# Ledger of designs, part 297: VH-VL binders against q96il0

Target 1, 167 residues: q96il0
Amino acid sequence: APERGAERRDTAPSGVSRFCPPRKSCHDWIGPPDKYSNLRPVHFYIPENESPLEQKLRKLRQETQEWNQQFWANQNLTFSKEKEEFIHSRLKTKGLGLRTESGQKATLNAEEMADFYKEFLSKNFQKHMYYNRDWYKRNFAITFFMGKVALERIWNKLKQKQKKRSN

## First folded at step 9 (VH-VL)

Design W5c (framework fv_ebronucimab)
Fold by ESMFold2-Fast, scan of step 9:
Structure W5c (fold): chain C 167 residues (1-167), chain A 120 residues (1-120), chain B 111 residues (1-111)
Amino acid sequence: as target 1 above (167 residues)
Amino acid sequence: EVQLVESGGGLVQPGRSLRLSCAASGFTFDSYAMNWVRQAPGKGLEWVSGISWFEGSISYADSVQGRFTISRDNGKNSLYLQMNSLRAEDTALYFCAKSDFLEGTYFDYWGQGTMVTVSS
Amino acid sequence: QSELTQPRSVSGSPGQSVTISCTGTSSNIGARYDVHWYQQHPGKAPKLLISRNSNRPSGVPDRFSGSKSGNTASLTISGLQAEDEADYYCQSYDTSDLGYVFGTGTDVTVL
């Protein structure tokens, strides 16, 4: 009933907006900010001779980006919704309308909003702790695989140099 | 092509332990997240635990947190679930399920399941 | 502890269309997590039917379709056939549980 008029919005799978880099790109490309997360997506360049290890690193970076985009899109929606509900509740308690005499949206002062921010942060404390834990784990894994890729490239250069000397 | 085969289920008394195994084949096991999902007789599906391809991300349902331990052996293409302090409500068919990606969002392949019965 | 709510059962005759709803909360579907659907025949393992709200895996007929709006996702089976008689489960992710959640399941009966 009340939800019948709610807008439907198209979302990309995983909640990330769709975007493509220029076809002739030889490096990673940064897109415009996502509508919901407000984070800029990175489109990864795929080398012609990508090794299995390089592919694992790229996929891990892509998955981490999708996870990060999804988290912040959800966080931003929750924050906006709860903020609006809090403001409406407080204005109703004061007997004030949702708009000023000039037609602008009515707002609460900094002292009143401090209560909302304190409660929101407290309520979401555990969620943010788990986000930070996972963020560090993901970055550790990315750093580890970056090291492996670097060692693989050094090894391949040494092998190539030896083969050229033998021929 | 993709196959997941569970084993290790059986009848066990409350408070005891049981270890489940899942043998995977037909895909690059070390590149995908793996999960355990259970289904009590005549009931619906319940996600139990998940583990990322590199073992850096492990998660559990609240109902099993502190009692169950998920692990994997990428060299053997095997997934495990160590179940301690078993309760009657843990009675279920336990499925091994492959994620669509490194950390996963959905389960694209499932095993046939192994039955765990916890009763006196 | 969280669950997605589905109707217990849905029935139809061959050739008819049936729709199964999957209703979540602000911590899962309402938090804009994708919804996925699984089909389970009696005595068999679940099989992926729809991924990421509306994507069909290879081998799934186009008479199966999915959609999502607000807190609710829907699976529609058009041209209902005898082999569609099965249990159907939706699945998403829940931020309060920090884990995956399944629907209560719907038994589809072909009359």
Scores: ipSAE 0.000, ipTM 0.525, lowest interface PAE 13.0, mean pLDDT 81

Design W5d (framework fv_ebronucimab)
Fold by ESMFold2-Fast, scan of step 9:
Structure W5d (fold): chain C 167 residues (1-167), chain A 120 residues (1-120), chain B 111 residues (1-111)
Amino acid sequence: as target 1 above (167 residues)
Amino acid sequence: EVQLVESGGGLVQPGRSLRLSCAASGFTFDSYAMNWVRQAPGKGLEWVSGISWFEGSISYADSVQGRFTISRDNGKNSLYLQMNSLRAEDTALYFCAKGDYFDEPYFDYWGQGTMVTVSS
Amino acid sequence: QSELTQPRSVSGSPGQSVTISCTGTSSNIGARYDVHWYQQHPGKAPKLLISRNSNRPSGVPDRFSGSKSGNTASLTISGLQAEDEADYYCQSYDTSDLGYVFGTGTDVTVL
């Protein structure tokens, strides 16, 4: 229907750390592809002693994942809807039915579909440009915080090493 | 159902500071880009600043670059604009505007605005 | 800095059609960025009227339509009604400014 899908459905995932894989090790895990976005979600493990810095990194990664899923789910839905409308319009113009005698959906040839693809890409060009720009900014922020977390872990390791030597 | 309510406007002298707030409700605030757009009395619309849902992307109009700072608090469903070194040319009604679909350059919902007057 | 050029005013009688042009440059509309349209009644906030050149948000009458070609976008109001008397603004993105730009605005007067 009209542009209702422009609104984002979900906030950050709830209960992402509720389940651990079999075995004693609880780690991040990768789920099956989402039906709409076709992206595999990552469920983040939350350690008991998560630092504020580690929490910020995890939340940025979760928020970026949700942003990606929303973008591709909406893009795929829009593509499928407009593609079907285009095919139906063209078939009606040609006086053809929507299904063949065998019950299969009638299709257009590659040359006819090229018109749709060119129009769809042109119409969504700006949207894809902003997606790519924001993707780079998000990845820069994530990389920066990953570096900070790594430094924090090195310092904790050095403190532990010094305590062992003094003992 | 979607509501944006601006506050913090008022009369202020040139060179001083003012902070605007926008309270959002009726949508998932932490999932959308937010923007400030202003309109001087009897004049047209001018985009001021925009911020992505997690603060990873922030941009400003040249006229306010270095003087204004946009920020958000997703836990409070609030958008802010810190305005420093105010000039007479900053006198305007300031609108809070909701972005659509990953910082798309259109604004699907607007608040009623808060008036900022920079005068001696 | 940059702005999109609109006529200052357009007038028509009830039931007539009026068209508002929005002319940009090679750094915005000419760079293939989408054009969006807003309606603003006196003392009110702007309302999104047309997005992405020609898409109507839910609740916007079929009387409003948009198009874009080259450096110019157009908003057409058919079956003009008294309630259409308002200011209309186009909006796009500018690569030179790295930001959003609005049109100069058009006042629509209904006889």
Scores: ipSAE 0.000, ipTM 0.466, lowest interface PAE 14.0, mean pLDDT 80

Design W6 (framework fv_ebronucimab)
Fold by ESMFold2-Fast, scan of step 9:
Structure W6 (fold): chain C 167 residues (1-167), chain A 120 residues (1-120), chain B 111 residues (1-111)
Amino acid sequence: as target 1 above (167 residues)
Amino acid sequence: EVQLVESGGGLVQPGRSLRLSCAASGFTFDDYYMNWVRQAPGKGLEWVSWISYFGGETSYADSVQGRFTISRDNGKNSLYLQMNSLRAEDTALYFCAKGEFYDSTYFDYWGQGTMVTVSS
Amino acid sequence: QSELTQPRSVSGSPGQSVTISCTGTSSDVGRYNYVSWYQQHPGKAPKLLISKVSNRPSGVPDRFSGSKSGNTASLTISGLQAEDEADYYCSSYTDDSTYVVFGTGTDVTVL
C-alpha cells in the first residue's frame, strides 16, 4: 500500500552551524582517507582526560543550541496557531464559513493580516526582549569560557614544548 | 491511549455556580480545539462551548452566553467550564470532547461525562 | 439555535438495512461537506461513526455509510445487528457564530 508523505510540522535542524564548536568539543570525528598523502588518517576522539573547562564549554554550547532550538520551534508553532485562530475569528465576524464553496480554506487579504502581525509583535515584544537578553548572556558566557579553554590549550602546548627541550 | 475524564458535577441550587474540569491524556493537548457538549436527561446532544489551541478564541451556545466561561490550562492538560447563574434547564450530563483542526467540526473522542443537577 | 431534523425512531430486523435522514438548510448541510454522525448506546458517551459526510474513522465497520443530497444527509446501516440498537445523532458545520449544530437524534431499534 503506498504510504502518504508524512505531513510534519517543519522543525529547524537541531544542529545550528553557528553554535557548533570544534569537532573535539561536540562529537567524535573520523576523517576520510587522505587523498594527498595516501596515508591512513588518525582517528580523532574526545580525550578521556577532557578538562573540566572543555566539558563546561561543550555543555554550555549544547544547552544553548537546545534552548535556541526549542524557543524558535515553539515560537513558530505559536505563530502558526495564533494566525489560524485570528483568521477563524475574522471570518466568524464577517459571517463567513471557514471554507469557500469550492472547498478551499478561506483566507484574509494582506491588509487584514497586517492587524494580526501588529498584534502578534506587540503581544510578544516582551518575550522577544527576554529572548535577546538571555541570548546575549549565553553568548557572553560561551565567549568567556572559549577564552579560558584557549589559554588552557596554550599552556598545555607550552608545557609540552618545554618538556621536549629539557630532554 | 486517548482519555478524557470529567469531574466537578453535582447537585446545585438555581442561581448558584459550579466549575467543571476535564483531564486529558494520551495526545498533545495544545494541538486541538476542545469542546463541552451536554445532554439533558432523555434528550439529545447540545453543543455548549469550544476553545481554541491557546484560549485566544472561544464560542458559546446562545443558551449559555454570558453565564458560562470555557478555559484551558495547557500546562496541566486540563479544560474547564465555569457555570454561573445556573438554571433548571442547565441540568444535563456534561461531556468533554476533543475537536479537530478549526476547518473540521467533528469530535473524535469523548469523556464519559459528569452529571450536573440544578434543583432546589 | 435551530437543530437538524432527524426521524424520532427507525426500526429493522437483523440483517436488514435502515437509513436515517438528517435535514438542514442551505446554510449548513446543503452548503458544506462537513456532516458527522455519532452513535450513543444507553448510559455511554457518543462515539464518532462518520465524518465529512462519508468518511469512516479507523475501527468503524464498512456496513455504516454516509451520503448527502441537497439539504439532507443520510446514514445507512446495512446488515443490521443487535449491537446497533442505539441513538444516532448527526451534526453539521454552519456559518452561524457557533459553527456546530446537532440533529434531534434517532432511536434505532433492532427487533
Scores: ipSAE 0.000, ipTM 0.483, lowest interface PAE 15.7, mean pLDDT 78

Design W6a (framework fv_ebronucimab)
Fold by ESMFold2-Fast, scan of step 9:
Structure W6a (fold): chain C 167 residues (1-167), chain A 120 residues (1-120), chain B 111 residues (1-111)
Amino acid sequence: as target 1 above (167 residues)
Amino acid sequence: EVQLVESGGGLVQPGRSLRLSCAASGFTFDDYYMNWVRQAPGKGLEWVSWISYFGGETSYADSVQGRFTISRDNGKNSLYLQMNSLRAEDTALYFCAKDEFYSGSYFDYWGQGTMVTVSS
Amino acid sequence: QSELTQPRSVSGSPGQSVTISCTGTSSDVGRYNYVSWYQQHPGKAPKLLISKVSNRPSGVPDRFSGSKSGNTASLTISGLQAEDEADYYCSSYTDDSTYVVFGTGTDVTVL
């Protein structure tokens, strides 16, 4: 019926429909969270006259994104499995069934879950430290190449300016 | 070898219910999101629903929201679709489809499909 | 319902090349490098042919290639063979909560 009046879903976000011609490299896109990693992917704008250095930077950023996505997808899978096992073991220890009398899945309170989170973080401490170290190294490399690209663009502008002046 | 085998399709009258099953083998079932995708006779592909590793999260196409329920039984390597309040527009081949892991907005394996015909 | 626009049909002779376009918007094809192509023979399930715009899964011949420019992705089949006669569907990652949108489909005929 008409009274239901549910708003129809628009597939095109209004905020991007008339942005501009895509000459500038600041024109990156941000996607919805990935189903597995819960991270938002970034699509990197590819300029028509991309230099080899700009291509190397873009590929490095894409590879870092894929590495990051894979890490968090695996972490979330491990978290979900261990969380389910913890809940099951605690409910069994309490003499409670996996389902409530109403048929809903039984849950633990926040205080009980705090034990799981503490244990999970402790078990994964070293893994997360190595992740943070590698994440830092990757971002350092990206920043370094961003600096190289910036210097290349400055140099090219100066060369073009000097060519015009010598005419 | 990855295999997905659908069953449970058939002829049903509008307003009735039907339950589809998908039996999975050849991979670790509980490591992947699973999907239902349908195709009306002579038409294109339409995504229907997905379910997370243990059923903690699900999502549905607007056309089936509130009528269909996706579920899974990891102990049996099985995926299900409970279809209630069926409409003529639900007539389609229903495919079980496996997600590719991380950033997997694509399906690496599909079953052969099970035909659901909603007609009086 | 599918939102990406494909031609209804393309045809070619054995050994020739055909190209199928897949046109979306700046919120799907134009935004993400997650365009996939599926091949569907009559009476069969779809099979993944290309993922992530241009990645070929193991077992897919190199005569199948994918590319993207702006809001349009393309699948090119070179050295066309009788076995390539099928329906082809594109799909893309989307800003929408569904995470995937399919194309309208293209019938490839080998004459």
Scores: ipSAE 0.311, ipTM 0.695, lowest interface PAE 3.3, mean pLDDT 83
Fold by OpenDDE, second read of step 10:
Structure W6a (fold): chain C 167 residues (1-167), chain A 120 residues (1-120), chain B 111 residues (1-111)
Amino acid sequence: as target 1 above (167 residues)
Amino acid sequence: EVQLVESGGGLVQPGRSLRLSCAASGFTFDDYYMNWVRQAPGKGLEWVSWISYFGGETSYADSVQGRFTISRDNGKNSLYLQMNSLRAEDTALYFCAKDEFYSGSYFDYWGQGTMVTVSS
Amino acid sequence: QSELTQPRSVSGSPGQSVTISCTGTSSDVGRYNYVSWYQQHPGKAPKLLISKVSNRPSGVPDRFSGSKSGNTASLTISGLQAEDEADYYCSSYTDDSTYVVFGTGTDVTVL
């Protein structure tokens, strides 16, 4: 059986957004849209006295963000590649070149492109279903930890008030 | 300033393989088609291959079809040419060439080239 | 591999005008307004002179001009200078087996 050469999945380079928040920032910053994913990265603030629970929440948010960035970067790259291939292939099948007689870039009409979009969505349907499932799971976990952190903060504030009343 | 720097050329025996690289800078790399063009010593220019913006489409000259593979890494701003089953007639200076953004088919920037010599 | 036909050599005196022809077919030069011209000095990379038959990029002197009629494109060098001594190549987009076809090249000498 000929070893099917592992299609080196051209992993979209994790474009580390060169966006650096101001050094004295005490809040999360939103960067410009990433070139590949088109998602705005969030730079999470790290408190000086970050609790273990706060740290866990921050890490979970960071991991989820990276997961989203990678997914959409790869998806957009795949879409762009397949779209380009479809257009060129269709033009060839029609006996058309990549350029018109006037030297302009040859294009397909809206109806032909509708077929591409339909096929692309159909082909990637399962992938999108898994993404949606995992997206909900991750966000549920984040929300749960946000609740825990909120409770911890309330508890710590109450303890501090009690100590101040006892002195 | 736009710069294209070819590398990976050298002396090889017939039937061997070689990989050329082109490092691009000074422009948005994935907005352009990229090409390889070669020139045998004392001969004219010969188009070898092109690759589309994201590598979804490629084309080759008949002389290299089935032996050469063009690829790109847009994260590294790099163009590649994998040359297999090299022949004496593949001896040439290999240029990396940038295509025009919208219309293409002309090369506004060229590298200095990398020399490939195929000899027994 | 199909090549566009150019004269092997063209010569002129300083200050004269010289014209280089580039003859293709109805599948390349004759079909598209997508002819380019390149200048190449010995040991150097080609430099774009003309794109799209007659478009001159920034930095190229106005003494270089391009035209096309039928299946033949032409590069005219007006006011020939010593620095113009080089090889000149035409190219065209094509729908054939190749994306771009080059001319055979013309050696321009300044007498």
Scores: ipSAE 0.014, ipTM 0.606, lowest interface PAE 7.9, mean pLDDT 87

Design W6b (framework fv_ebronucimab)
Fold by ESMFold2-Fast, scan of step 9:
Structure W6b (fold): chain C 167 residues (1-167), chain A 120 residues (1-120), chain B 111 residues (1-111)
Amino acid sequence: as target 1 above (167 residues)
Amino acid sequence: EVQLVESGGGLVQPGRSLRLSCAASGFTFDDYYMNWVRQAPGKGLEWVSWISYFGGETSYADSVQGRFTISRDNGKNSLYLQMNSLRAEDTALYFCAKGELWDTSAFDIWGQGTMVTVSS
Amino acid sequence: QSELTQPRSVSGSPGQSVTISCTGTSSDVGRYNYVSWYQQHPGKAPKLLISKVSNRPSGVPDRFSGSKSGNTASLTISGLQAEDEADYYCSSYTDDSTYVVFGTGTDVTVL
C-alpha cells in the first residue's frame, strides 16, 4: 500500500470564543444570529425545581421563538429568491446577460431596485399584518403566564414569611 | 407509554353531526399542538385541523372550514373534533396526531384512528 | 389545495436502495425546511421516519435518509428489508391556511 505521509492535520478552531455555552447558569443565554432568520436564538435555563406553570411559560417562549425563527427564515428566503428573479427578469428586458464580461454577477442600480422593494412590501403587507397580530397574541400569552408565575412566587414567598412568623 | 386513543366514529347520515374524541396519555398534553388527519378508504392522508396549546388558535383544511370545529380540554387530556353538515366525502379513518415541540408540522405520535362512514 | 406529488409505486430487492421523490411548489417544499416522511403498514397508523428534511427521530434506523433540492424532497431507503414494504407519505409545512400538505403516497414493494 503506498505510504501515507503524516501530514499535519488542520487544527479545529480552539481559541476563546465570544459565544460561550451555558455554564450551569441561572440565566438564559443568547446565541449568534441564525444564518437563515438572522435572529439570535435564546437557550432557556431550566430550574431544578421548575413548577408546571414555569414549564408551560418556558415551552410557550420556546415555541414562540421557533415560530419567529421559521417566519423570518421563510421571509428572508422568499426575499432572496424573488430578488434574484426580479434582477434576472430586468436584465433580460435590458438585453444584458446575467454576468459581466469580467464574469461578475450583473446588478441593478438603487432606482431600479426601488420597484422591487415597493412590490415586495405591497405583496407582503397582509402577511406582515398577520405576523404582527400573531406576535401580539403570543406576547400577550407570554406576559399573562409571566404574571401567573410572578403571582405564584409572591404567594410562595408570603407562605414562607407566614411560616417564619409561626415558628 | 405515550399514546393517543380516538373514539366517537361510526355510521352517520349525510347532513348530520358527529363528535370525535382523542384521549392522550404518557406525555404533558398541554405542551403540544394537536392535529386531526384523515384517510379515506384506500386513499392517502389529508390534514384536517390544528389546535394550539390552550385552544386560542386553530386552523382548518379548506374542505372542512366552517363545518368542523377542533377543541381541547387540557384538564382531561382530550382532543375533540365536532363535525357538522357531514358529506359522503368526509368518509374516512380519522387520526389524532401530536406535533413535535420544535416542528409542529411533524407528527411524532399518532392514534390508531376512528372510522367515520357517511352514508344513507 | 394542492397535494405533493409522489410516484405511485417503487420496488426493489432486499439489500438494494430505493428513492422516493416528493415534488411540491415554491410555497411549501421549495420554501421551507419542514419536510416530514411517514411509513404506514396496512391497517396501522403512520409512523414518523424523518422530520425537518433529514432529521431522524430516535428509534428510526439510519437506513432511512432524507434530502431536498429545489421543490423536490427525497426519501432514500438503503439496505432494503422485507419489513420496509409499506406506503410512504411525505408532508410539508406551508403558509397557506392548511398549515400541512401531504403527498399522494408511494407503495414500496420488496420483491
Scores: ipSAE 0.000, ipTM 0.462, lowest interface PAE 19.5, mean pLDDT 81

Design W6c (framework fv_ebronucimab)
Fold by ESMFold2-Fast, scan of step 9:
Structure W6c (fold): chain C 167 residues (1-167), chain A 120 residues (1-120), chain B 111 residues (1-111)
Amino acid sequence: as target 1 above (167 residues)
Amino acid sequence: EVQLVESGGGLVQPGRSLRLSCAASGFTFDDYYMNWVRQAPGKGLEWVSWISYFGGETSYADSVQGRFTISRDNGKNSLYLQMNSLRAEDTALYFCAKSDFLEGTHFDYWGQGTMVTVSS
Amino acid sequence: QSELTQPRSVSGSPGQSVTISCTGTSSDVGRYNYVSWYQQHPGKAPKLLISKVSNRPSGVPDRFSGSKSGNTASLTISGLQAEDEADYYCSSYTDDSTYVVFGTGTDVTVL
């Protein structure tokens, strides 16, 4: 179901809330960023007379969104966890506490953090390569099916015109 | 040419598990929905399960929901069916079937099937 | 869940025409032009005969034809031959969670 009341965005072209008559659904809508993945989810509008091909495309887009969100949520959590563990370990090795004299979180300088980033990137290199490959494949498939849906719509309009001419 | 080859069938006792495999060749595997369809001896066709292009969406017949898991490995061009808590009524020839490219509304190619017999 | 209804059997003589009906609901056969027919010879895998109500794949003889009226789709086999003796299944797209539903199947005998 659509959320009650359309939220305005600063970049909205009209500067006024979009209007959708109660008797029909309007369009897709975008949600707030997810806490863990930091990605905005898209909620897809489902037409009443959705064709099998249109449903297939929508489900592919939904599946890709869910996969992408899970990947980044997991990566962000893993990065944050391992970063804190690295900082904790290095501070303990130096004989320093986790908090500064002012009560703030103790941090490492950029030069010290370079070791963590190098290890993290190296350890996750293959994972990120597979992610990029799969992301490319998914977007190729989505683009291809968007083309198929467009051709189906053209074909249906031509078929409808043919019937009108014969009648 | 398009080819689907099922394997993993056999005789199993009720309550046990079995994993079926389907090896695909001759087409771009990750461009198609894939399906398992079964046929009990002397009976009609029963759709069992389908899986979307990348495995994020699946669906199951009510008779197997919660017991069977469909999965795919696009890197190996392979489809799988993990069957748990097998029952006598699961005895059937299990076909791997490829959905059509454009609509996904029919099965344009089928494998030869692999026989699963559940008995004591 | 629900199956499409087909007659259990149909018989004909060589050269005769036979028709197999496939009856569904307004949510499958009655709504979509996505009815398919499959032929299965004893001991063999099913083979696609017709898709999208009336489209024949390459290699299927033109004596096989499909049509649809309301909630009922039909497969007609003209010039019946001994090799047509087989089981025939219809299927339809549905917009429920199962996506595709099969018919109960029809045994065609050539006498």
Scores: ipSAE 0.012, ipTM 0.602, lowest interface PAE 8.4, mean pLDDT 82

Design W6d (framework fv_ebronucimab)
Fold by ESMFold2-Fast, scan of step 9:
Structure W6d (fold): chain C 167 residues (1-167), chain A 120 residues (1-120), chain B 111 residues (1-111)
Amino acid sequence: as target 1 above (167 residues)
Amino acid sequence: EVQLVESGGGLVQPGRSLRLSCAASGFTFDDYYMNWVRQAPGKGLEWVSWISYFGGETSYADSVQGRFTISRDNGKNSLYLQMNSLRAEDTALYFCAKGDYFSEPGFDYWGQGTMVTVSS
Amino acid sequence: QSELTQPRSVSGSPGQSVTISCTGTSSDVGRYNYVSWYQQHPGKAPKLLISKVSNRPSGVPDRFSGSKSGNTASLTISGLQAEDEADYYCSSYTDDSTYVVFGTGTDVTVL
C-alpha cells in the first residue's frame, strides 16, 4: 500500500517500540495497527504517584500486550509463508508457473484455498487452544488486579476524608 | 553479505550414502526456497532439488527421485541433502543455491560447492 | 526436454559484442518470463547475471543484457573484456517435473 509504504519498516515482529504517543498525555493512548500483528498498541499513562499495586497492574497489562503482539506477528508470518507454499505447490501440480505471461502473480480460487485453510487450522489447533487458555488466564489476572487497585483508591479517598482533630 | 558454505562431500563406493550440509548466513534463511544444483566434472549445471520455507514442499530431479532427501533446519540456518544408493553418475560438485525472490525461480547466491566422487 | 540448447562456444576480441542464444520449447522459455543467465569462471561458483529475461542484479555491469523472442532467449555482452572469458549458462522455469532446466553451456573466449 502507498499509505503503508510511507511508514518506516518495522523489523521487530513482536515490537511495539516503534510507536510513540504524544508527550504529556494524561490518559492511555491507542495507536495505529502494528505492521506484523495487525493489533493496535496501547501506551499507558504513568501517574506521578503510582502505587506499587498500580505499577504491577500496568506492567501486567504491558506484558500481556507484548505477548499478544508477539503471538499474532508470528502467526501472521507463518500463515503468509505457508499460504505461499501451498499456492506454489498447487500451481506446479497444475503445470502452471508462478506468474502469468503478463507478469502478474498466479492465484487460486476460494474452493482451492479451502483445503489450505482447513489444513492450517487443523495443524494449528493445539497452538490456538493454548493461546486462548493463556489469553483468559491473563485477562482474569488483569481483572483481579483492577479490582484491587479500585479498592485501594476507595480506601485512600476515605483516608483523605477522615478528619484529623487534635482537640 | 550473503554466504553459503557446503560440506560433507568425499569419496564413496557405489550403493552407499553421504549427507551434505550447507551453512547459510547474511540473510533471513526461512524467507527463501533453497536448492541443490550439481555439476559433473567438465559438464554443465543440473538442478537436483528444492525445499520450501519450512520444508512443507520438496521436489527432486527425476535422476535422484527416491534416492535423495532434501531437508532444512531454520533454527541453525542449515540446508541438507541426504544421498542414498549413490551411483557413479552422481559424481559431481554439489552447490547450495538460494532462491532469487522468495519462491520464484532463479538463484541469486551460490556456495563454492562440495565434491562428491562415487567410485569403486 | 532435458536441457536448453546453447552454442558450444563463442569468441570475440576486447571491445566487441557477442551474443549467446538459449533455445527451449513452448513449455519453458516460450511460456515463462523466468529466464536466468549465470557466469562461471573456472574453479568458481556460478554468478547470477540476469534474471527474469532482462533484469540485472545490483553490481552487474550494463554491458550484459538479456532478451527473448518466442522459444529463444539471448544474452548479449557488449564491450567485451578479458574478465568476461567464462562459461555461461541459461536456465528457465519449466512445466515438467523439474523445477528449472539449465542450458548446455557456452564457453566464451576473449582473443
Scores: ipSAE 0.000, ipTM 0.514, lowest interface PAE 13.5, mean pLDDT 80

